VH-VL binders against Pseudouridylate synthase PUS7L (pus7l). Designs and how they scored, part 23

Target 1, 228 residues: Pseudouridylate synthase PUS7L (pus7l), of Danio rerio (Zebrafish) (Brachydanio rerio) (q1l8i0r370to597)
Amino acid sequence: GFVNYYGPQRFGSGSCVQADQVGLALLKENMEASVKLFFTPEDDDDLQNKAKRHFLHTGNAKESLVLMPAYKARERLMLRALHRYGSGQEGCTRGWLSLPHSMRVFYLHSYCSRVWNQAAKYRLQKLGFKPVQGDLVWAEPVKGLKDATEELSAPQIHVVTSDEEKNEVFSLDQVILPMPGNSVKYPENLLGQWYQDRLAQDGLESCRFRVTPLKLNVPGCYRPLLAK
Below, E stands for the ipSAE of ESMFold2; O stands for the ipSAE of OpenDDE; V2 stands for 0.75 times the mean of E and O plus 0.25 times the DockQ between their complexes.

## First folded at step 16 (VH-VL; framework fv_socazolimab)

Design u4 (from r4 with heavy chain Y59W; at its last look DockQ between E and O 0.53; V2 from the best seeds 0.63)
Fold by ESMFold2, look of step 16:
Parts: sequence; C-alpha cells; structure tokens
Structure u4 (fold): chain C 228 residues (1-228), chain A 120 residues (1-120), chain B 109 residues (1-109)
Amino acid sequence: as target 1 above (228 residues)
Amino acid sequence: EVQLVESGAEVKKPGSSVKVSCKASGFTFSDYAISWVRQAPGQGLEWMGYIIPIYGTAWYAQKFQGRVTITADESTSTAYMELSSLRSEDTAVYYCARGDYWTDYYFDYWGQGTTVTVSS
Amino acid sequence: QSALTQPASVSGSLGQSVTISCTGTSSDVGGYDYVSWYQQHPGKAPNLMIYDVSNRPGVSNRFSGSKSGNTASLTISGLQAEDEADYYCSSYTSSDTLVFGGGTKLTVL
C-alpha cells in the first residue's frame, strides 16, 4: 500500500491554481481576499489572464469584464456582481453566490484536503508504521439490521486503545484520518494535537467549517491512510 | 470509460416508495456530482437534485423537498434516489447524470434511465 | 408548466437554419451564464449540445448558442435529417437549483 494522498484534481491544477488558498479565505469569511485569489492569473499571456491581471491591478470590474472572454462564464458573472454591487464584502459575497453551489464547496474542500495530506505525512513521520493508541479505525457494524439503508447501520469510528496497540489488534491499512470539518472526530494522540495546532496556524482555531452567507457547510469525512 | 448503470424498472402502488440505484464506473466517484432528472411520458425533463458523495449533503428541487432522498455509497460507487409517497404523476423515466468535475448544472453522461410506473 | 419558456415546435428546411428560444427571468437565464441545451431523440437519454450559453462539448459547429437579456437561443445551421428531435434548455437558478424548459420539437422538412 502507498499513502492515499489527495491528488492534483482536488487543488485545481490546470484551472484555478492554489484552490486551497481560496478555500482558506472563504473559511475566514474574507470575501475580498477570496475573490482576489480566485482571479490569480497563470503565467500565460492569453485573454483571460490579461483580464485577471487588469482586475488585480486596477480593481475595475467593468473594464475587466469587457476583456474577459465569453467562454469564461464563472469569471464573467463574478465581475458582473462586483460591478453592480461593488468589490467590498457584500459585492464579493454576491459574486460567490453567482457561482454554482458545487464550485463554492470545491474551494473549501480543497483547503481541507491539503490539511489531510499534511496530516498523513506527519502521522507517518511521528507515529510510525503501526497503529497506535488514539488512532481512528472503522468500527464493526452492528448486527441485526434488516434494511441496508438504515442510518444506524453506517460505520462508526473506533479509537484504538492502549491494549489494542499492545496486542496489535489492527493493521495500518485500517487506520483512517479525518478531513477537517465540523462533524468529524480527531485522533486522540499526537496527531490530534497536530490537527488543532495546524488549523490554529491558519487562524481557524474556532472555525465552524460553515460559511452561512454562501450556504456552505463542511461536515468532513474520513479517508484511509493507505490505498491499495 | 465513464458509465452510469441504473437499476431495473419498477411498478409501484400509490403511497409507496421507490429507490433507484446508479452504479458508476470509469471515474473517481466521490469527486463528481451525481444528479437526478426525471421525464414523465410525453413530457419534458425535470431536475430533482444532486449529491457530491465526499461532501455528504444532497441538494433538492423545492418541489421534491421532503419526498426525495439522494444518497451515495463510496465503497460501491453507487448513488441512490428514493422517492416516497408516490402518486400517479410520479410515473416517469428516472435518469442519473454527471457533468464535469464538481459540476452540478450540466450533464454529458447519463444513465440508461429507470422506468417507474405508479398505478392503481 | 416549466420555469423556462420554449416554443412547443419549430420547423426548418434541409440546409437552412433554425433558432429555438428559451426565455426565463433575472433569477435564472438572465442572472446566470449557466445555460445548457440538450437534444433528445425518441427513446434515448438527452445529449448535451451546449453548456455555459455557447460552449460545445465536441459537437458540430452547426450548433451555436447565445443569450440576450432573459432569453437564450440555440441556432442549428445546415439542417440535416438527424437534427429532427426534441430540444431542451436548462439554467441554473438563484435558489441553487436547475430548471429545464418545456422542450421544443424540431421538424426537418
């Protein structure tokens, strides 16, 4: 097995470079910064990147909209909103609301996926290649369920105990790590402290993982440390 | 090769529920929106809602809010749409569909459709 | 009754052009550039022809899309017999939902 890192697609390689930084700005509800990051130009001299540079240099949404190619529907709608409502917090918020819900969510998950990748690296470097006390694994499903659609049958999270570590009850391929969110459990060991410190480093120590003005909620999820 | 394969046709009585499955292959299931669109006989297309499996929350058309439940199972790469309190006007072909990465508003890949008949 | 208004039918002669309209409001077609067009032959799933108002997903350049105000348009030039089908527009809405037009039956003469 190799480490189950989130790949380049999650971070917008080939489109919006540094999508995770847009996500961070959104989680902090800094709508102005998020829009400026959304308009980050690539090192290219085509029409869309010229329009992005013009916006970042001048702040003039109307002029930038004239320059933006017709096929860039999302960028054009963002610029229309900024022109109509201004480029302050309200105008940027309305700009984000002009994008499809799934694309607004994408940027938040991009940030959370980057944290997951860093957590996986840290976990292996500091806790080694065996399950340890405080690691998370999927618990055994409860028996007796009649309908596979019952929520009660869903996998639940089990925290590896000291005895289970000592007796090597689990293997590393059973270890799962959370992608940050408002409904996940963090490991009860050094890695759990790492998550808290890492989020605090970005100013997210009290983050709800919810951006209500944009109708966004990030419950989080769990991902196996190792792929097969 | 992207494929969406739906479950077989259903005949249901009014007041019951139906659950249609949509098994995906040829792409990373959890990172794409799976949408549901229906079409009554001789009628147009009607959007019902969607889910992005890794996000864990579905979005619904207002008309179906409270009657439809869209879910996903990452381990089997399968999305589900369950419609409850069936009525005769729910007789339709039900499609699952997918667009670009994380896109919820246009669809270039469609399931074959599942015919649901609600009768007498 | 659809949220987007399309003519019930249109017709055109082989080799000519036809335009199908799709009229919404400022809360959908007018407010968003997320308009798509689908072609549907009898008994088949819909086929995406245009997205984002005017983008083609690898379909013939005989199909073009545009928008003015609250009305989107699909133009089919050089009409061929196989273009005879039902055509649906769709638009993203301010409620984070998608809405379809009622459909237009194209007859090729």
Scores: ipSAE 0.573, ipTM 0.820, lowest interface PAE 1.8, mean pLDDT 88
Fold by OpenDDE, look of step 16:
Structure u4 (fold): chain C 228 residues (1-228), chain A 120 residues (1-120), chain B 109 residues (1-109)
Amino acid sequence: as target 1 above (228 residues)
Amino acid sequence: EVQLVESGAEVKKPGSSVKVSCKASGFTFSDYAISWVRQAPGQGLEWMGYIIPIYGTAWYAQKFQGRVTITADESTSTAYMELSSLRSEDTAVYYCARGDYWTDYYFDYWGQGTTVTVSS
Amino acid sequence: QSALTQPASVSGSLGQSVTISCTGTSSDVGGYDYVSWYQQHPGKAPNLMIYDVSNRPGVSNRFSGSKSGNTASLTISGLQAEDEADYYCSSYTSSDTLVFGGGTKLTVL
């Protein structure tokens, strides 16, 4: 199989859009930084990028709005909010709230997806191509409980034991990795430590993956390491 | 061809729960959001909530918060809507609809609808 | 949340133009350009006609959308018999919800 990476579309379009960095700034509740990153211009010489550059250089939301093309709906909404409420922490918060919830949470997911991709790379590089102790796998639904009400019981996560590693009970296709969030379990091996270190590197060691002012919550999820 | 196929009609008693499924085909399920919208007989459309399947993140209208649960299974490209504590007022056609991940405020494809009848 | 306000019914003759209004508040239609229009025939699921106030997803150019203040409008030109249906507007809201209008029944005479 091939590694089940999140696609580049999850990180924004274009070489200069750093959606994951926006997400990081939001997780840190640095609204001003997040808005500046949101307006990161591309190298192209078009009106939208001119408007972005103007905003970053002058901080003038009103003038930037005049320059921003009509088809750039998100950017225009943001600039309108900034013009109305200012470009400080509160104004930037209002700016984000002017965008749909799905658009806001996109950036958080972008950051978390980036971390997942890096985790996958690390897992394969450092722990090899077989399940090892501490890896996470889906627990097989115990076939016998026929009577259990069709409640799609959330698949249970199992931690691979030393004995299971030795006996090769699982295949690499069964290994799952968590996307960071507030409701996930991390591997109990070097990969788990890597997650902790990686988040700490970004200043998120105590992050709850909630941005309350923006009504955002990222519980996380599990994704198979390999795609079928 | 893009298709959303919903589960069959349901008849439920007051106080019970109903779970409707929506199976997607003809597109990459994980690249979109799935919303649920209901329509009572002779009434208008009412948005219930949405899910982003690739992340399992759901968002609900305040009216349904606490009673509705939206889930998705990527392996089967299926979204689910469960509504609990059913009342007669919950009698409606329930639609699943595809939305863009970036802009899940309009829906370009719809399921055929599932009729849920709540009667004593 | 209260539904957006639409006329209960509108009528027009074949070949004529009709306009359906959708009135909200500054917290929905007036605050955002996230207005969509749907066509629904009896017993069928809704069809997307307009999104983002005026964009057409491959539908007939006879359908057009606009917005002024807190009111969005759907204009149907060159009315045809098949245009007889219910039409719903929708808008994103400041409460991070989607709200629909009450619907408008279009009769083609």
Scores: ipSAE 0.755, ipTM 0.888, lowest interface PAE 0.7, mean pLDDT 92
ESMFold2 (binder alone), look of step 16: mean pLDDT 91; pTM 0.933

Design u5 (from r4 with heavy chain T103V; at its last look DockQ between E and O 0.03; V2 from the best seeds 0.00; counts 0 for: pae O 9.7 > 2, placed apart)
Fold by OpenDDE, look of step 16:
Structure u5 (fold): chain C 228 residues (1-228), chain A 120 residues (1-120), chain B 109 residues (1-109)
Amino acid sequence: as target 1 above (228 residues)
Amino acid sequence: EVQLVESGAEVKKPGSSVKVSCKASGFTFSDYAISWVRQAPGQGLEWMGYIIPIYGTAYYAQKFQGRVTITADESTSTAYMELSSLRSEDTAVYYCARGDYWVDYYFDYWGQGTTVTVSS
Amino acid sequence: QSALTQPASVSGSLGQSVTISCTGTSSDVGGYDYVSWYQQHPGKAPNLMIYDVSNRPGVSNRFSGSKSGNTASLTISGLQAEDEADYYCSSYTSSDTLVFGGGTKLTVL
């Protein structure tokens, strides 16, 4: 199998859009920073990027809105809100609330997905290509049905024991990694420690993965390390 | 080519449940949302809900909350809609549709529709 | 959740222009630029005509969308026989859901 990475599109389009960084800022409830990141321009010389540059340079939401093309619906909603409520913490919060919930949570998931990808790399580099003690595996073949219910099927997750490692009870295809969230179990090995350290590096050591002002909650999920 | 292929027609008794499937092909399933929309005979379109398969997040119309469950299987690129406690008024064509939740929220591709008939 | 308000029917002559309105509230059409329009022929699945109020996904330039206040509008210019269909508007809502209009039957005379 191949590593089941989240696609790069989840982290933004182009070299300048950093959806994961927006997500990080939101998790830290730094709304002003998140909005600035949201308006990160690309190198292209088009109207939307001109509008973004103008906003970042002047902070003038009204003028930027005039420049922003009609087809940039999200950006226009954001700018409209900023014009109405200001560009401070509260105004930026209102800006985000002007966007659909699915779009808001996208950025949080973008960050979490980035961390997952990094975790997958680390797992393979440091712990090898066989299940090891502390790894998480599906206890039963997962039919791949993700229920809409926030309830993580806890009963299906098993922590690989030392005996199981020795006896090669599981295959690497059965190893799963958590996408960070408030309702996931982490591996009980070096990878688990890595998750903790990685989140701490970003200042999220005590993060509950809830952004209450934006009505966002990230429980996390499990993803197979390898894809078929 | 982008395609959404739905399961076959269903005939159900009142009080029972129906589960309709929607198999996606021709695109990366996990990059999009799948919505379910129904249409009763001679009536308009009615949005039921949608799911973001990659995250397992689903949203429902208030009318169907508690009675509809939308799920997705990324491994098979298939979305499901289960409707319980069926009533005669649930007789309709049920459509799945691809939605873009990234940039714009719209339905650019639709399934062929599944006819669900609820009769005693 | 109540549907967005559309006229039940509109008619126009070949070559003429018609406008279909879609009226909501500040919690849907008036609050967001996430308005879409769909064309549906009898016995067929809907086709996306307009998204984000005014964008065309490769459809004819005869179709255009606009919004003012709580009312979105679909304008069809140069009416052709094949334009005879049902048209539905859709909008995002403050409840993080979507809502459709009641639909408009367009007759081409």
Scores: ipSAE 0.021, ipTM 0.610, lowest interface PAE 5.1, mean pLDDT 89
Fold by ESMFold2, look of step 16:
Structure u5 (fold): chain C 228 residues (1-228), chain A 120 residues (1-120), chain B 109 residues (1-109)
Amino acid sequence: as target 1 above (228 residues)
Amino acid sequence: EVQLVESGAEVKKPGSSVKVSCKASGFTFSDYAISWVRQAPGQGLEWMGYIIPIYGTAYYAQKFQGRVTITADESTSTAYMELSSLRSEDTAVYYCARGDYWVDYYFDYWGQGTTVTVSS
Amino acid sequence: QSALTQPASVSGSLGQSVTISCTGTSSDVGGYDYVSWYQQHPGKAPNLMIYDVSNRPGVSNRFSGSKSGNTASLTISGLQAEDEADYYCSSYTSSDTLVFGGGTKLTVL
């Protein structure tokens, strides 16, 4: 295998420039910054990018809405909210609520997936190409009850022990890394400290990965270090 | 080619549960919301809910809250919908569907539908 | 159940145009531009014809969508026999849910 990096983030039928930075602004509940980042134009002279540049230049949501092509429903609804409610914290929050729920989640995912990519790079550089103590792997299923009683068991996380490292019980393709969120376990080694420091660099040291004004909760997930 | 292939037709007794599978191919499963829509005989379409597979988080229409469970298994690229406490009025064709990348409100790809019949 | 009102049936002659309405409220059709239209032939899954009020996903330009206030419309021009089907609208809602109309049976005369 090779490293299982998250690929370029796309949204709907187009590209989403600075999607990870939009996600960061949302996690910090800086709604004004998030909206400015949402309107980051591409280096293109089409009508939507002209409308985005006009908004960033002037702050005039009404004029920008006139320029925004009809097929850009999300951008137009954001601009309508800004025009109606102002471009402060409240207006930007109402603008985000006019986007469908999955699209609001997408921006938080974009930030978290970037952190995952950086974690994967750091892990290989600092901890090498074999499982080490403190790495995460999927646990073996809980015994028996599922087959005997039709009860279900959920996947669980196992932390690699020093004995398991010494005895090479696991292989690198079994190592998983968390994507940041409120319901994940972090590695119990240098990588765990790296996650903590990395989130602190962005001001997220106490982040609960919830954006209540936008009805968002980001539990996180686990992704294999190596692709199959 | 993008495909959503659902499990086969089922006949169930009232009070039991049904679990319909929806196997995805031709796209990166974790990047697309999967929605469930049903259609009773001679009736219209009814949205049941959707899942964001990468987080395993599901969202439900209020009518079905407490009776429906939508899950996803990324390793098999399969979504599941389980409906419990079945009644005769749950007799319907059950569709899984997806929209474009991270879209949860329009569906350009549909499964073939799974007929669930609830009768004693 | 259905928050979106559609006529139960409409009819049109070959080659003519027909319009199907979909009426909601300010909490769905009126408040959002997330209206879609689906065509469904008997025994088949729905097929997306229009999304975001007027956008076509690679379907014939004989199909067009629009909205005014709380009412969205699907117009089918140059009516053909194969257009005979059931048509459903859908809209996103302020509760982060999706709702469908009751459906319209189109008969081609």
Scores: ipSAE 0.777, ipTM 0.894, lowest interface PAE 1.0, mean pLDDT 90
ESMFold2 (binder alone), look of step 16: mean pLDDT 91; pTM 0.927
ESMFold2, look of step 17: ipSAE 0.600; ipTM 0.817
ESMFold2 (binder alone), look of step 17: mean pLDDT 91; pTM 0.928
OpenDDE, look of step 17: ipSAE 0.006; ipTM 0.510

Design u6 (from r4 with heavy chain T103E; at its last look DockQ between E and O 0.02; V2 from the best seeds 0.00; counts 0 for: pae E 11.0 > 2, placed apart)
Fold by ESMFold2, look of step 16:
Structure u6 (fold): chain C 228 residues (1-228), chain A 120 residues (1-120), chain B 109 residues (1-109)
Amino acid sequence: as target 1 above (228 residues)
Amino acid sequence: EVQLVESGAEVKKPGSSVKVSCKASGFTFSDYAISWVRQAPGQGLEWMGYIIPIYGTAYYAQKFQGRVTITADESTSTAYMELSSLRSEDTAVYYCARGDYWEDYYFDYWGQGTTVTVSS
Amino acid sequence: QSALTQPASVSGSLGQSVTISCTGTSSDVGGYDYVSWYQQHPGKAPNLMIYDVSNRPGVSNRFSGSKSGNTASLTISGLQAEDEADYYCSSYTSSDTLVFGGGTKLTVL
């Protein structure tokens, strides 16, 4: 197996794409900053990037909408809302609400996925290639439940103990790491401290992982460290 | 006032297709999501998918992926749902419903429904 | 298969209160505040009664919504004959889908 990093699909494309930074701004409820980051241009002189530069330079959503190519639906929805409601905090909030929920939540997931990738890298560099005390694994189902016709409803998270590390009870392919959110458990080792410090560096030490004005919630999830 | 007017009842054979229209009036059509929800006789509600006309793409429930096509025509303020490879289990009332695209997870206005009967 | 469980029927007397439950999981009702309730009279389209757990879209204040854990509730106070109908809950899910409950027939005695 190889490390199960989240790929480019979670972060957008191009050298200047700021999907995870848009997500960070949304988590901090800075709607004006989130919209400016959403319109970050690439280094190209094509029509969409000309329109993005025009908006960032002038703040004129109507003129920018005229310049924006027809197929750039997300950008056009945002510009239409900004023209209708203004470019302040309230207008930017309404701009985000003009996008479907799945498109809004993409940016929050992008930030959290970036943190997950950094956690995976840190975990391997600092804790090595074997499970250690404090790592998370899926708890195994009780014998017989796998053979039932009914779906198992609630997998459990187990924290690797010192004795389980010493006795090599688990293998690295069983280790899971949380994507940040409001409903996940963090590792009980140096990696857990790393998550806390990493979120604090972005000002998220008290983050609820909810953006109520945009009807967004990020429970988090668990992802295997290694792909199989 | 806000209105959604659906096309008339259809009787179809298994294996064929049906296309239901939903004409919108009383609001800016391109600013809202249009969803399709069906209800088999004596059964509950089942969400099929939606389109946001200004965005131009449709999203489908997994059960219907590959069988349903949802489109919109801004010039006529009309949404369409086409369901292919019909079977008797597709006999139902088909509703179009409006969601505010700011809050598209609930439906504030509904069409009166289109009965589609699939029988051999 | 619906992820949301509603009782098949409930009943109440005129002027009393009745509560209809809608039970899901932490991946829908428990994890999100996107629960809605619809009233459907026989032969008619559904009508939105409650959205975002507790908000009324210009309907009577006799209708109220709430949530505790994985269970949402619709409470109808001052029960009237016209309240007799089918009631459906719905919720957003973590799979970016929308699901409905199986429906509850309210009978006014």
Scores: ipSAE 0.006, ipTM 0.482, lowest interface PAE 11.0, mean pLDDT 85
Fold by OpenDDE, look of step 16:
Order: C-alpha cells, then sequence, then structure tokens
Structure u6 (fold): chain C 228 residues (1-228), chain A 120 residues (1-120), chain B 109 residues (1-109)
C-alpha cells in the first residue's frame, strides 16, 4: 500500500497560502496573526491579491473591501467585519465568526492534518514497515454480539503488545495514526513521544484543541497509515 | 468522471426508518462535503443536511434535527442518510450532492435521486 | 429557518432577458454572500448555474448573477426554449446550514 497522506489541498492552494499556519494561530487564539495569515497574498497580479496586499500594508479594511472581487466571498465577509469591529483581537474574532463554522474548523484541521502527515513519515522512518509494540490498530468487532443494535459502535482502539509484535499478529495495513485532537489516544511508543514533542514545538503542549471564542472543537480522529 | 450513484427506490411504512446511500466516484471523496436535499412531489428543494467526511462532522437543518442522521464511509466513498419516524410528508425524491466546504457552499454534482414513498 | 424569497413565476419571450430575484433577511449575517443558483428541468436533478453570486461553472454566458443589498438576482439573456425550467437560489446561513428559495418557474413565450 501507499501512505495515506492528506492531500496538499488541505494546506491551501498555491505556495503562499498556509492554511495550517492559520490553524496554528487560531489554536493559540492569536486572532490578529491568524487574520494576517488569512490574507497572505499569492504572487499573482490579480485584484484579489492586490486587495490582500493593500490590507496587509495599510490595515484599511474598508479600502481593501472595495478592491476585493465580489466572488471572494470569505475575504469580503472578513473585511466587512474588520471594518465594523476593528482589526484588533476582538475585531479579528468577529471576522472569523462571520465565516461558516466549517470554514473556520478547516484551518484547525489543516494544522492537524499537517501533523498527521509528519507523524506518518516519522512512523515509517523510525519504526519500520511492521507493526510494533505501542502501535494503534482497530480492534476487530467481536463477531458474537449479533444482537447489538447497529449502533455504529465507535471502533475500539487496540494497542499492539510485545507478544503481538513478536507473533506478527497484525499487518501494517491495520496500523492507524491519530490526527491530533482532544479525544484521541496516542501511540505508546516513539511515535507517541514524537506527537508530544511536535505539539510542544509549536507551543501546543497544553492545547485542548478548543477555540472557545470561535466555537471550535477538534476531537481528532484516526486514519489508517496506509491506503488500500 | 464525477459520479454520485444513489440507492434504489424505497417503500416504507409510517413510523419506520429509511437509509439511502450515495456512492461517489471520479473524485477524492474526502475533499468535499456531501449534502442531502429532498423534493416532495410538486414542491421545491429542501436542504436536509451535509457531512464533511474527512472530519466526520455533520450539519442538519433544524426541521430534521433528531430525526435525520448523515454518515460517511471514506473507505467506500459512500455517504448515507437515515431518516427515522417516517411520515407521509416524507414522501419525496432524495438527492445527494457534492459540495465544496472550503471555497464555497454550492452543489456542482448531484445524484440521480432516490424516491422514498411512505404509505400505510 | 429564514427562507429565501423568490417570485413564484416569471415569463419572457424568446430572445428577451428576464431577471429572477432572491431576497434574504438581514438577520442572516455571514452567509448571504454564498448565493448559488440552480436550474431544474422536470424529472431531472438540479444543475448548478451560478455560485458565489456571480461565478459560472462553465455555463452559458447568457446566465449572470448579481447582488444588491439583501437581494440576489439571476439574469438570463437571450431567452431560449430550453431555458424553461424551475430556478432555485440557495444560500449558506449563519447557523452553518443551507437554505433554498421557494423556486421560480420560468416560462418562455
Amino acid sequence: as target 1 above (228 residues)
Amino acid sequence: EVQLVESGAEVKKPGSSVKVSCKASGFTFSDYAISWVRQAPGQGLEWMGYIIPIYGTAYYAQKFQGRVTITADESTSTAYMELSSLRSEDTAVYYCARGDYWEDYYFDYWGQGTTVTVSS
Amino acid sequence: QSALTQPASVSGSLGQSVTISCTGTSSDVGGYDYVSWYQQHPGKAPNLMIYDVSNRPGVSNRFSGSKSGNTASLTISGLQAEDEADYYCSSYTSSDTLVFGGGTKLTVL
């Protein structure tokens, strides 16, 4: 199989858009920084980028709004809010709240997806191509409970034991990695430590993956290391 | 080619539940949202909800909250809509549609529709 | 749910222009710029015509979208017989939901 990386579209289009950095800023509740990053211009010489540059250079949301093309809905919503409420912490918060929830949470997920990709790379590089002790796998649904109401029982996570590693009970195709969040289990090996260190590097060692002012919550999820 | 293929027609009794599937192909399933929209005979379009498969998050119209469940299976690129406590008023064609949750909220591709008939 | 208001019906002659309006409420802050238009022929699934008020996904240049205040408009120029259909506007709402207009039946005379 091939590594089940999140696609580059999750991190923004073009060389200059860093959606993951926006996400990081939001997780740190640095609203001003997040808005500046949101308006990062591309190298293209079009009206939208001109408007973005103007905003970053002048801080004038009203003038920037006039320049911003009509089809740039998100940017216009943001600029309107900034014009109304100012460009400080509160104004920027209002700016984000003017966008759909799914769009707001996208940035958080962008950051988390970036971390996942890096984790996957690290896992394969450092721990090899076989399941090892501490890896996470899906627990096989116990076949016997026929009667359990089709309630989509959340698949149970199992931690690979030393004995299971030795006996090669699992395949690499069964290994899953967590996308960072407040409701995930991390591997109990070098990869788990890597997650902790990586988050700490970004100043998120105590992050709860909640941005309360924006009504955002990231529980995390599990993704297979390899794609079928 | 982008395709959304829905499950076949359903005939249900009042009080029962129906689950409609929508299988996606020709694009990266996780890069989009899947919406469900129904249309009663001779009536307009009614949005029910949408799911972002990659996040596992779903949003519902207030009218259907508590009665509709939208799920997605990324491994099979299939979205599901389950509607419970069916009533005669739920008789409609149910559409799944692909939506962009990042750039815009529009539906650029639609399924063929699934007819659900609720009758005693 | 704040419903988008559309005229029930509009008519125009071949070759003429018609405009369909879609009016939202001022209370729906944050989503109204995400206006899309759909064309639906009888017995068929809807087709996307316009998104983000004015963007066109490869549709005929006869279709155009605009917005003024709380009213979005779809303009169809050079009416053709095949344009006879139902047209729906849609918008994202501040409650992270979507809403459709009531639909407009376009008759080509």
Scores: ipSAE 0.188, ipTM 0.698, lowest interface PAE 3.3, mean pLDDT 88
ESMFold2 (binder alone), look of step 16: mean pLDDT 91; pTM 0.929

